# Ledger of designs, part 17: VHH binders against Probable cysteine protease atg4 (atg4)

Target 1, 320 residues: Probable cysteine protease atg4 (atg4), of Schizosaccharomyces pombe (q9p373)
Amino acid sequence: MELMARFLERYLHFAPTNTEPPGTLIWFLGHSYKIEDSQWPEKFLYDSFSLITITYRSGIEGLENMTSDTGWGCMIRSTQTLLANCLRICYPEKQLKEILALFADEPSAPFSIHQFVTMGKTLCDINPGQWFGPTTSCSCVARLSDQNPDVPLHVYVARNGNAIYRDQLSKVSFPVLLLIPTRLGIDSINESYYDQLLQVFEIRSFVGITGGRPRSAHYFYARQNQYFFYLDPHCTHFAHTTTQPASEETFHSATLRRVAIQDLDPCMIFGFLIRDEEEWHSFEANQKYFADIVQIFDSEPQPVETHDDFVLDENVEDHL
Key: E = the ipSAE of ESMFold2; O = the ipSAE of OpenDDE; V2 = 0.75 times the mean of E and O plus 0.25 times the DockQ between their complexes.

## First folded at step 5 (VHH)

Design m5 (from f1 with S31R L106T; framework vhh_7ubx_2; at its last look DockQ between E and O 0.01; V2 from the best seeds 0.00; counts 0 for: pae E 21.7 > 2, grease 27.6 > 24.2, placed apart)
Fold by OpenDDE, look of step 5:
Structure m5 (fold): chain B 320 residues (1-320), chain A 121 residues (1-121)
Amino acid sequence: as target 1 above (320 residues)
Amino acid sequence: QVQLVESGGGLVQPGGSLRLSCAASGFTFSRYAMTWVRQAPGKGPEWIATISSGGSTMRDDSTKGRFTISRDNAKNTLYLQMTSLKPEDTALYYCATGYEDWFGETLYDYRGPGTQVTVSS
């Protein structure tokens, strides 16, 4: 493992300039760092590096006629990134290698690129090598999680827009990952959502955002004011398998990247981890601060069978 | 070459105090987080505290309130003030460059040879 000191140096060397005034807060997955000077807090840099980043891979075997997901797999990789970090948060006792094994680039790994591709085809008729959208990605994660009970995480995907239904959630045991695929505008994020989007990062159960670029996906994990920090999956590394493990360093980013809220694509997935009833109540209580992003209802509305009783009033007697 | 040299350990009675020092050289001390770790015989390394430019963090157990981490950047020295020492605090104490990551894992880059602290009546 590369020395942390070297990583920090790298971050410091390549990081953007902190242009925000002292006293501003960086929100990192529901936690905050205070900026005391014009420099980045070391803890923030270290924590950023410590996050798992799953990027493009080459030399993949058993992936149809492809050997790489470069160019098309960014949504999947970013979703894997979200899920991997969620699992680390949920199960801190799990070894990093154990978590990474779940995402190995081999068909048998439960959350492998292979499994995503297969599931995408099965659920949404997406051909191998095609880009995943947010909804498809969420559906795949949910189904893959269901197929792997040894991974103790339930995934609940918001329906009918951004709605969570309490009666459905009550049937699921904790911990639960809430995934909310959403579109917050047409070409860009509507300014009406800005405050709510910022607020999401302050929620303790928040585990990141996937998406955020046109036909490109990143994992967003922190924000400072209207700047969002992200992990970029668009670097290609060699495949990680049980027999040929990739270097651990390939699962970390030593580059600090941020983008302004104005430059974000409106299509994205919000992730929230709920580990118990108390955390759920906390989430519900805080939902009012981002109510246009996530809605909570008691039950899913049943389609009103419009019995269009078209009573064809046959009695139009043509009194010609 | 990075060098860390711990000092200040020794034999102390229960309830006593010790101040450990770590002299650092071979790198820009002020730019790095510094950590105290201890290891008792037959046990794994235990993180005690980390100090960075953003402040200090300490383990949330019986050491909290008794131990204080500090640093003097001008002297390239890390300190651990220990008070109300207990037999359970007996261990080899290491100074290290490193940090506890977001997930609670402690990663260390460099460490010194350690200084022995023995608390015994």
Scores: ipSAE 0.309, ipTM 0.685, lowest interface PAE 1.0, mean pLDDT 88
Fold by ESMFold2, look of step 5:
Structure m5 (fold): chain B 320 residues (1-320), chain A 121 residues (1-121)
Amino acid sequence: as target 1 above (320 residues)
Amino acid sequence: QVQLVESGGGLVQPGGSLRLSCAASGFTFSRYAMTWVRQAPGKGPEWIATISSGGSTMRDDSTKGRFTISRDNAKNTLYLQMTSLKPEDTALYYCATGYEDWFGETLYDYRGPGTQVTVSS
């Protein structure tokens, strides 16, 4: 389409050179492209530039004494980006403008920065204008999604670290967005997680990673070997509202950005969208390839019960 | 590379005592809250106790009075003193650490392979 064609023309002047050999796969949200020569595959570029990117805004009204989230809102914007692209997958019949309206920079929009700030104060005692951490971001998304009946999506935030409990999931309807906030290292990604991190991008239900440090949060959607492609929220555009809607081009990246695994911040939220039982079984069957990032159990431990009647004189120790 | 290595588990009779240790390396131990967690087969992780970098402790009510968490920052070591052990305490016990995020919340990002505690007659 005309907007994407303009982005591709702009790309020809301002894009990085592919440095990986022919035959290398690019993994984009569980789908793959093969490099046949030194050029980026056109479908990969099209898909990258088609993702919704939500960035800093200025001229925001109704955000207490602030008119912009520049400098403090990037985790919120990266989380909005993950959620917006997830909703596109869940509801392909919705027009782009309908999805973008959910994220308008006004209090009435269900996933606005206003709603995130209000919910962050309510759930986590985060004052307006303060940085959102991964746990706050996950909790806010879960509560805000529950409040929006027009585009229902259940958000399950991992419990007790990175644990997902089957009995809790059995109580909710699909679609389900799984959010797993985790830290894969202290200052950088611990090398023991490298293989698992790469495997996550190959999972069909994968919908991206939000993560980073204050003022440096991003949304990661693809990888090629140990390079990770991301959307950057640190551009400031004028606010998107019902009375003055922003141009659609401000919701798309025109630049292909990537970073080496050594430069990734270890603080991450992993997103997986499960739309039906078949997708759950596929996710579950592949979880072993990233078992330190996501753990699945039947039930959360109940209060400890006595085992005074339990006979433990068999060779039970060998089975634990 | 961050490493947590537990030791001190084993077979013990009901009513007995064990002292678990967790040796930490590869990070500034004194800056992190430390936690003991246990896991029985087929169940999820069960929190036991947490000790802050400054030494303040929290314990699960079900083990309160029987288990004591402590730390020695000079030796990079976390401890769990267990007394009055019961068969239901049989589990894999592991230590965990988190990194405070930019808002001071403790995340449980690293854990050791664990040490088995088996309580039987």
Scores: ipSAE 0.000, ipTM 0.101, lowest interface PAE 21.7, mean pLDDT 80
ESMFold2 (binder alone), look of step 5: mean pLDDT 78; pTM 0.775

Design m6 (from k4 with S31R S53R L106T; framework vhh_7ubx_2; at its last look DockQ between E and O 0.01; V2 from the best seeds 0.00; counts 0 for: pae E 7.7 > 2, unsure alone 63.2 < 65, placed apart)
Fold by OpenDDE, look of step 5:
Structure m6 (fold): chain B 320 residues (1-320), chain A 121 residues (1-121)
Amino acid sequence: as target 1 above (320 residues)
Amino acid sequence: QVQLVESGGGLVQPGGSLRLSCAASGFTFSRYAMTWVRQAPGKGPEWIATISRGGSTMRDDSTKGRFTISRDNAKNTLYLQMTSLKPEDTALYYCATGYEDFWGETLSDYRGPGTQVTVSS
């Protein structure tokens, strides 16, 4: 409570004015804030601060020959951030400490940097200390979640680009985190995707975007017009462990950051939390607004075994 | 590999002017917003300005009107024109790949080693 009060006090006194016209909406993980004046909505600032941000850490033990993930762990940390906030949204009754414990910088924590590194090597042959891509990150989260039945969240990763298959999803119990690794362009985001990208933030099940920078990932959680607000993992704090917990402050950002849509890298992970059947139906109904980002099908196409029946027509004994 | 190299810093008298340059390589310069930040001894990093495709944003303080951010995409170079320099402007100046920090406290993902600006009588 004290931290939040200080935060609000600081922002109230020192926050720059919002240059967007009154009436503009800020979309925050599927919720909206209305701008009534030149000031940032206090609730928006509070909510932004209240988000979990998992950043680089130093003094990590048991991480191969490394003691820090600074310089290479940004995708992992941003993915952890997405997952942590997803869990918080899904289980608001859980204490913050309990959620953070899942991401502790120790090998035994289910979603630790250690576990990601190990899983990356196992699934994708990524060496320790190498940067993770979006697909690798998604695969790791899914596998790590699967390996930890006590984690009350299933993870479904889109396949074949950005496809969700209903028959596969039906086999999974709620709640389910949908992760959609996608590329929305080559060098930059194709303008044809702009509207859909904006629309994603208006979806109630939306829990953020990871990525958005070349070899440097952020967690995007809100937008105003074509500006996207993000949490930056590139600050290094001391390791958080069960025996030496890091300060809670190190898991929050007191800085408001945004980037224009034109400056985003096209490689991103979209996250959507589905908690029940009703939310799934709602998601499906709204999928038409971002159909190029997420596709939904009944079943995964089976590779057509082209039986090349090479009928060796042996008969051409043409009697010349 | 992303490389940023700042230049143009030095010792100047109060009221003087400097033009800082940042040479960028290893990425498509024109695609990225670019930022100038500074750090004075004993102080945290301060955001100065960001320039993106949509325009430029400047710090709203005593630097406003004195500093101008610009870029030459053909040369992969970012500039900071500083005028009417004050002793308080003494700092190590960095260029960084861009995002906008509303609070002026943030460093970007990639930054150069910096160029020292000293304003002293």
Scores: ipSAE 0.033, ipTM 0.366, lowest interface PAE 3.8, mean pLDDT 87
Fold by ESMFold2, look of step 5:
Structure m6 (fold): chain B 320 residues (1-320), chain A 121 residues (1-121)
Amino acid sequence: as target 1 above (320 residues)
Amino acid sequence: QVQLVESGGGLVQPGGSLRLSCAASGFTFSRYAMTWVRQAPGKGPEWIATISRGGSTMRDDSTKGRFTISRDNAKNTLYLQMTSLKPEDTALYYCATGYEDFWGETLSDYRGPGTQVTVSS
């Protein structure tokens, strides 16, 4: 096919050497491709280079006394990347420029770095220019999404660590983005999580992982055995605004990057997009394969009312 | 020159069945995902089903399992088996080529003229 060949010729020289044998599957956000020879599958390269990548920006106006997020914004940018690709999946009828406008580097854009910084201070007392942790990022996304009626998406952040409660989800309309901040080890991923981490990439609802150490956050979207493909936000481009939009090329990776599981940081946010009841039932049925990453319960336990020391507790048990 | 030609449409009573065919020529049929689309008068196109080059299928749940997409690469032919037909299924049905990509948008560079399906008494 001449169109597909022309596209791949433009981008192929940025890919690493494929080290895995023929017959190996690549899992890309719940979809699979088979390696038929020593070359990367053309569809995998096309899909990888089509992902939205949001990176550091410079020349930003209205961001306190700062004009760039270089060096401190990569968790925010990786979270924006996850959310942008999630919205693209939810609303395929929208043009790419419409989605990118939501992430413009200006205060009026609903998912701008300005809105993240303001929300981070409000919700988590994170000062502008400080590192955003995974929990702060999840909370900010949830609140910012609730405030944007033009592109409906309900964001559910796991409670009490990694728990999801059915009674809370039954009260909201689809689509729902589940965000689960999880730590899979101390300095590296504990081997007991390896199989579960691999299984997550096979789930159709999976929309990626954001995570890493300070100054080292990435967005992970695919795996091949124990290698993980990621988008790197640590490149600085000029700010994207509604009146002066950045070139589309600054929102796509020019390089196929991967990392071995041994080199992954254990601090992660898992994203799952549930667009209807059938997708929920499928996610729920598969949860057992990654049960230490996500827990599902019927209802959140209520705190037990505190009893005064001077009042008898009816639950006291006598001993012989 | 790429050509797609649909056949098998016609007038059917409610509850009836039809099998639509799409004959392909002028390209390597087995390399592409293939899609069925329908369009009722005065309405926009409606995606029905896609089958990958490897035979994996995706269907719009609105047909509630009544429609089955299949392909025969040896005959360069795409099929849509329709059962339990309803008046709301009345439309022009056409096939299209496309890439099997993650984003779910099929590059429908080519489509046929379509075959009319009418479900009525």
Scores: ipSAE 0.015, ipTM 0.304, lowest interface PAE 7.7, mean pLDDT 81
ESMFold2 (binder alone), look of step 5: mean pLDDT 77; pTM 0.769

## First folded at step 6 (VHH)

Design n1 (from k1 with R59Y; framework vhh_7ubx_2; at its last look DockQ between E and O 0.07; V2 from the best seeds 0.00; counts 0 for: pae E 6.4 > 2, grease 26.6 > 24.2, placed apart)
Fold by ESMFold2, look of step 6:
Structure n1 (fold): chain B 320 residues (1-320), chain A 121 residues (1-121)
Amino acid sequence: as target 1 above (320 residues)
Amino acid sequence: QVQLVESGGGLVQPGGSLRLSCAASGFTFSSYAMTWVRQAPGKGPEWIATISSGGSTMYDDSTKGRFTISRDNAKNTLYLQMTSLKPEDTALYYCATGYEDWFGELLSDYRGPGTQVTVSS
């Protein structure tokens, strides 16, 4: 057995060359590596490879009149990727195959593409096979996680844009996955967000960004200066099912991929995993470094209830 | 034939020191990152330390400051110097190629059979 003996050679064959000088840091889900000799750090490459990558599949049964999500499922697959890696962090006692079974391409799997498609129709009126946007993805994850008591994870989707409310979080048990769907610009990322976006990768609770346009969604897990490393769901493999499991290799990236900040799509879902009170306090203390991406308030404003048909103008002017 | 053979284990009193060796053959030792792992009875494997092909070291927090990993590429040998040993360090210690990944799983091509370290008063 020599798979790992050839891992770095094959992985690097298609990878970009490092362009940043010795001494620069790579930030990977809140952890850093230093470039020491112009080569990618070996640990960074192993860690990048270890991330679960969920991609398009073919030969899917029970998915309406479709047998593949090629061309339309990349936001779902990138969201599954974020969730799968998050669950690996939450439940280190579980084997990789147990985590992957939760994402099997069959209706009975709790986080299958079948469940996302059904939930997208139910919650957001998205027809099967249509583009699955970031807001729909967050809503689906939250609801599907609520329905799966076997692997508890409370998903909190930001409210009123990018707001998190302390009184709502105080009512749930850890672990909590915070999902913040947001847009950092019109066609590209507005330069005013650059520093905050870079800071997010340094946060210990950070579990990645899912984002993109139709047919172009990815999962982002690391950055080096203004370069961002991502996992690409746009490769089609045969369906993964309980009776016919896909090879584990189909759940890992074949190479290192990166993109410059100027080429990032501004539509993003930010993920933060909070496993206990200490992690919450650390996240809260660091939120000031990315305050335009996520906001924290004590309580959600209550709407004022009125009788629209019976409301009278209260403005009465006395002239005498 | 690839072979990793650990030695230097034994019985030692708490507070004592021990140096483990891992002799490698059948592959290009200098091209691999090398790792020490331990496994106590009834427990899963526990990563201890890794040394890259270029000599950079990483340690688990529980043994940081007490254990030192090193390598001699001319002798194809990996070392673990252990000091201030405690009863909870009792385990089978083995060497392996590769790294512990982000999730704590060892990504490794080759492992040795291990050497027993017992710390008992």
Scores: ipSAE 0.437, ipTM 0.724, lowest interface PAE 2.4, mean pLDDT 86
Fold by OpenDDE, look of step 6:
Order: structure tokens, then sequence, then C-alpha cells
Structure n1 (fold): chain B 320 residues (1-320), chain A 121 residues (1-121)
């Protein structure tokens, strides 16, 4: 209780001023909070805090010749963050420590930084210590999920222009995480996608966006109007292992951060969790509201060039 | 020591009303958001309502309009006024500090032992 109160206080202390008018809604992974005044809803702050944030780690053993992912692991960590929170949504009965164990900083953990690095090399010939792009990250998650059937989550990665193919998806058991790597512009998001991007946050199955910051990857989980709230992986904590577990506090963000849509990087991964056939139908029905971000077809007609993987730079600290 | 003690539960007929109370001690009650949750046999905890430290209220859709959460900071007491009770409302009701998050996890450091509410003809 005291700890939570302190975190809330910290949120309030470091949070941006809520300059939006009363009555504005905050969309949080498909859920909405009503703002009655100019203050942040406490539930929103608590929910934000409750999200799993997987950040850089140091003191990592068995990671090739490296002991830290600081400076290169932001896309991986943000992707882990998306996946971890997806698992929480999918399996609310699971203890937090059980979920975190899947992402432990040890080679045996199924979604460890080690596994990502190994898989990146295997699938995409990315050398250890190099930045991951969205496509690579998605591919790694999908493969790692396939290799770990004990984790009851399937992953489907959209290909060929952000397309989901029904015939392929029908072969996948529920629950399934849809990952849609996309580029919505060159230097910034094209304004033609603004409405669709906003609408994505209102989708029930939405489980966040990875990427989104210039030359860095964050996890975006909420929006208020054209402001997007995100978790930042660019804080280094000590490695979390089975034998030396990190403090749970290190997996939560006590800082509320937002960015305007105009300042978003156009390279992003969209995540949607489909837990059953009904949710799929709902998703299909709602797809019309973001049809340029996600396409749905019956079958893959012809091989289309996959989007090139792009590298996100981690070190662009906005020297404000 | 933080203590939460629920009371006011009992047997009630469908359509009836109950008022639950939660007496809080061992912490600055007025500084914390408080939550009612319930748990029916064989089910997980279900969030009912939250009242912020500032007095703003939030409700689950299933109980919205029938249940009212309130607090008396001077008495360090949390209340849940329940009306139009249904058999489906039968559960152990808990007072807790914190919120249920979007993921369905109760973010609470403390909760009481609960008070049983049974709605039956």
Amino acid sequence: as target 1 above (320 residues)
Amino acid sequence: QVQLVESGGGLVQPGGSLRLSCAASGFTFSSYAMTWVRQAPGKGPEWIATISSGGSTMYDDSTKGRFTISRDNAKNTLYLQMTSLKPEDTALYYCATGYEDWFGELLSDYRGPGTQVTVSS
C-alpha cells in the first residue's frame, strides 16, 4: 500500500500536465477512462504502473561476449514488454513472477534476450549486439513461441503489406497474438493514417504498439486524443534470473510519458490478441476502421516482397 | 498494522438491498483509493467499484447503477450500497486498497477477510 502510494505520487510528480479538456477519454489497450477534470485518473495511473515494463539489463551471463543489452536491445525489450503484457491479458490467473520468468535474463528462458539474439542470428543473420528491426522482432517472437509449446500463445505475423490470411490463421489455435509490422510513413506518420491509428487503440483485442519513437523503440499502450503514452525500455537494471531475481519494482514504470502523434516514428509493430473465434469475428468486423494498417484476405495470392527490416537507433536521447 | 474489516453481509432476497462497510485502520485512509471486490465460489476475484482518494468513483458494468461506493474519511470507513440484488451477486465481498488492473489482476497490498453476501429466495 505504501509502495503503491509512493509510486502514484511519483507518477503525479513526473507526469506531464494533463492539458486536455475535461470529458476527454483515455484509451488504454481498448479500454477507456473518462477524465472528469484536468487530473489524471488514478485508475489510469495504477493500470499504467501495473503494466510490465521490461527494460535494459546489466550483469547478464551467457550473452555471447556481452553483459548488457544497453544501447542495442530496445526493440527486443519493447517487444518483450508487448508479449509479457499480452500474456497477462490472456492469462490473468498467472502470477506476475511466472510471466516474468519467461523473460528472465538467462539462456533457458524461452523469451530471454539470449533467445532473441540467437534467433535473430538464425533467422535474419543479425549479429549479437545489433539492433533489431520490427520484422526481425516479430519473426523471433513467432519462432520462439513455436519452440515453446508450454507457453500457450500462438503468434501470427502479418506479411506482404500487413496482410492477414484467413487460411493461414485458421491453422493456428487460439489464443493467437497477431503482430503486424508496418511503416506508416517515411520520416513521420502520414496524416492519412492518423484516424486509423487512433482507432486501433479502441479495439478490444489491441495489446499495444512497439516502436514509435524516432530511432528508438518504446511500448505504446494508451492514447488521449493525439497523445500516446508509452513505456520506455532505456533504463538499465540488474539482470533478472531464476537464482537472482530482480526486484519486481524494476518491471514497472513509475513515470508517465506521452508523445504527440506528429512526433511518432512511422515504424511500428501492432499487436492484437485473439482469444477465440468470437474475438476474431469482432476483429474482422472492426478491421474496416484501420484497413490501411491491417489487411485481411482469404489466402495469399502471390509471394510479395516482405517489408525490409529497418534498424532503430537507441541512443537518440532527446536532449531536451 | 494495516487492517481492513468488512461487515454488513448476510442473506437477502432477490431485489433486496445491503450496505457493506469496511473499517480501515493502520494507515492514512484518506490518502488511498479503496476498492470493493467479490469472489464467488469457483470464480476469480471480480472488481466491483473503486473510489479514489479524491472521491471519484468507478464501477464495473455488471454492478453499475445498482451499487454505490462511498467513503467517510473521518470514520476511516468504506461503504458499498447494494440495491436490486440478484442471485448472481452472491459472493464473498472484500474491501481492498488499490485497483483491479486492465489485466484482471487486483493491485492490492491489503484486503480484509471479506463478508459473505448471499442472495437467495
Scores: ipSAE 0.043, ipTM 0.307, lowest interface PAE 4.8, mean pLDDT 87
ESMFold2 (binder alone), look of step 6: mean pLDDT 79; pTM 0.790
ESMFold2, look of step 16: ipSAE 0.049; ipTM 0.487
ESMFold2 (binder alone), look of step 16: mean pLDDT 79; pTM 0.795
OpenDDE, look of step 16: ipSAE 0.031; ipTM 0.471

Design n2 (from k4 with R59Y; framework vhh_7ubx_2; at its last look DockQ between E and O 0.56; V2 from the best seeds 0.00; counts 0 for: pae E 4.9 > 2, unsure alone 64.3 < 65)
Fold by OpenDDE, look of step 6:
Structure n2 (fold): chain B 320 residues (1-320), chain A 121 residues (1-121)
Amino acid sequence: as target 1 above (320 residues)
Amino acid sequence: QVQLVESGGGLVQPGGSLRLSCAASGFTFSSYAMTWVRQAPGKGPEWIATISSGGSTMYDDSTKGRFTISRDNAKNTLYLQMTSLKPEDTALYYCATGYEDFWGELLSDYRGPGTQVTVSS
C-alpha cells in the first residue's frame, strides 16, 4: 500500500505537465482514458506503472565476456518489454513472476538477453555487444518463439515493405504476435504517416511500438494527441535470475515519459496480437486506417525483397 | 491490525437497490485507494470500482452507471451504491485496499470477509 502511494507521488513528481485540454483521450494499448481536467487520470498512471519494463542489467553471468548489456542492449530490452507485455495481455491468468522468468538474465531463459545475443549472431552475424536493429530483433523473437513451444505464442514478422501474407499467416496457429519492422522516414517520421501512426494506437490488437527515439529504442504504449508515452530501458538494474530474483520494482517504471511525434525516430517495430480468427478479421478490417504502415496480401510476390537492418545508437543522450 | 468489514448485503429483487458499506480500521484510510470486488460462485474475482485516495473514481464497464463508489474519510468507510440490480450481480462483495491494475490483477494488501448480495425474484 505504501509502495503504491509513493509510486503515485513519484509519477506526479516526474511526470510531464499535462498540457492537453480536457476531453482529450489517451489511447493505451487499445484502451482509452478520458481526460476530465488538466491532471493525469490516476488509472492511466496506475496502468502505466503496471506495465512490465525490462531495462539494462548488470552482474549478468554467462554473457560471453560481458556482464552487462548497458550501452548496447536497448533494442533487445525494448523488444523484451513489448513481448512481455504482449504475453501479459495474451495470458492474463499467468502470474507476473512466471512471465518475468521467461526473460531472466540467464542462458536457459527462453527470451533472455543471452538467447537474443546468440540468435543475433546466428541469424544476422551480429557480434555480442553490438546493437540490434529492428529487423534483427524481430527475427530473433520469431526464432526464439519457435524454439520454445511451451510459450504458446507464435510470431509473424512482416517482410517486403511491411507486408503480411495471408497464406503464410494461415499456417500459423493462434495466438500470433505480428511484428512489423518499418521505417517511416529518413531523419524523422514523414508527416504523411502521422494520421496512420495515431490510428495504430486505437487498434484493439495493438501491443506497442519498439524503437521510436533517435538512435535509441524505447517501448511506446500510449498516446495523447501527438504525444507518445514510452518506457525507457536505459536504467541499469542488477540481473534477474531464478536463484537471485530481482525486485519486482525493477520491472516497473515510476516515471511517466512522453515525446512529440515530430521528435520520434522513424525506425520502429509495430506489434499486434491476434488471438483468434475474429481478431484477425477485425485487424484486416481496420488495416485500411494504417495501410501504409501495414500491408496485407494473399501471397508473397517474387522476388523476395528484404528490409535492411539498421542499428540504433544507445549512446545518443537527448541533450534536452 | 488492518481490518475491513463489509456490510449491507442481502436479498433484493431485480431492479432493486442496495448500499454496501465497508468499515476500515487499523490504517490511515484516507491515504489509500479502495476497491470493491465481487466473486460469484464458480467465477473469479471481478473488479467493480476503485476510488483513489484523492477521490477519483474508476469503474468496470459492466457496472458503470448502475454502481457508485464513494468514501467518507471521516468515518473510515467505503460505500457502494448499487442500483438496477440484476440476477447476474449475485455475488460475494468485498472491499479491499488498493486497485486493479491494467492486467486485471487486484493489487491489494487487505480484503474483508465479504458481504453476500443475492438478486432474485
Scores: ipSAE 0.243, ipTM 0.629, lowest interface PAE 1.6, mean pLDDT 89
Fold by ESMFold2, look of step 6:
Structure n2 (fold): chain B 320 residues (1-320), chain A 121 residues (1-121)
Amino acid sequence: as target 1 above (320 residues)
Amino acid sequence: QVQLVESGGGLVQPGGSLRLSCAASGFTFSSYAMTWVRQAPGKGPEWIATISSGGSTMYDDSTKGRFTISRDNAKNTLYLQMTSLKPEDTALYYCATGYEDFWGELLSDYRGPGTQVTVSS
């Protein structure tokens, strides 16, 4: 594409200055680039630009009495971004426009904002315009993916906070997207998680982090030391529909953005894509490097139950 | 008009060497990353090497150590020096602008028609 060459030139013009010395690694979805000459590696800029970025839209029809998600949809859009890029890894034979059609701003598209909003109301009683938190986002992705027969992907949402249970995972077929919604601190990331958070970006199965607070959610895809690179959904474009497709350039970031670890919100969803048994075993073997972020157990503890005998005893009369 | 034209292919014995050239015109060659790709009959395209606008090189593991990518910006020419050639290197080799992206797709604005390399006894 001629647009790719012009975007790279623009990226260099608007990119922040790299302050890290030659030899420093950038970790991008489990892959690395080396800083060779104090400039951003050209490949890193290309790969960053090539990520699908789904942002706010206006002129949306069929979304109750609203025509835009500006100001409230950033968690949904960041989650769509994570899912869209994950689907590109799962189905490399699909054209970009085929992937983007799944996220069209219309009720018929399986991963549209309409579908997220409907599912959020069904599963979590969240109405249009309300904040779409991490738990709701994960539940919606799981159900919407199960209902889409054209793009098979099982989504396993961590249980009891951040736990994955082997006996539950063994019941599903690959590919599996693991989503772990968790909080790594109260107001900011607790320093005890810093090293583990850095390690997550080095994992081959890693497909990104969606995280943040209302009006401030992002998709994080890379890190360099304690700087984290993200895609920003807070730009509004006209709706993307089957009959009026948005320009493909509206699905790519025009600039490189980063934040320091001290400025990250502790509310996060971690995504890991497992495509076969060998990838599962590799993920499992490496989980020790971020054991406080995601936990793996053999089986889920049974819920607390009211025993039948106990209920009968509460009705026993005491004779005085 | 943008043009990329490869040359230097041919028939060579196993263990032999070839140097491929790619002559570029119609665009600012020095500002583009350049890539060599090969395609054997009945198979999909395979990325083999990329050189950035600044001269940094990247190689596919199967050809690393045997193939060397280089560029001469004054002559608007990209090169691929191939040594220790094997029969499995038989393919159409073409140059392109850009990189193979994270998903394995070539993000290429322009590509040439290619030059045939055949390695046989």
Scores: ipSAE 0.081, ipTM 0.539, lowest interface PAE 4.9, mean pLDDT 85
ESMFold2 (binder alone), look of step 6: mean pLDDT 79; pTM 0.787

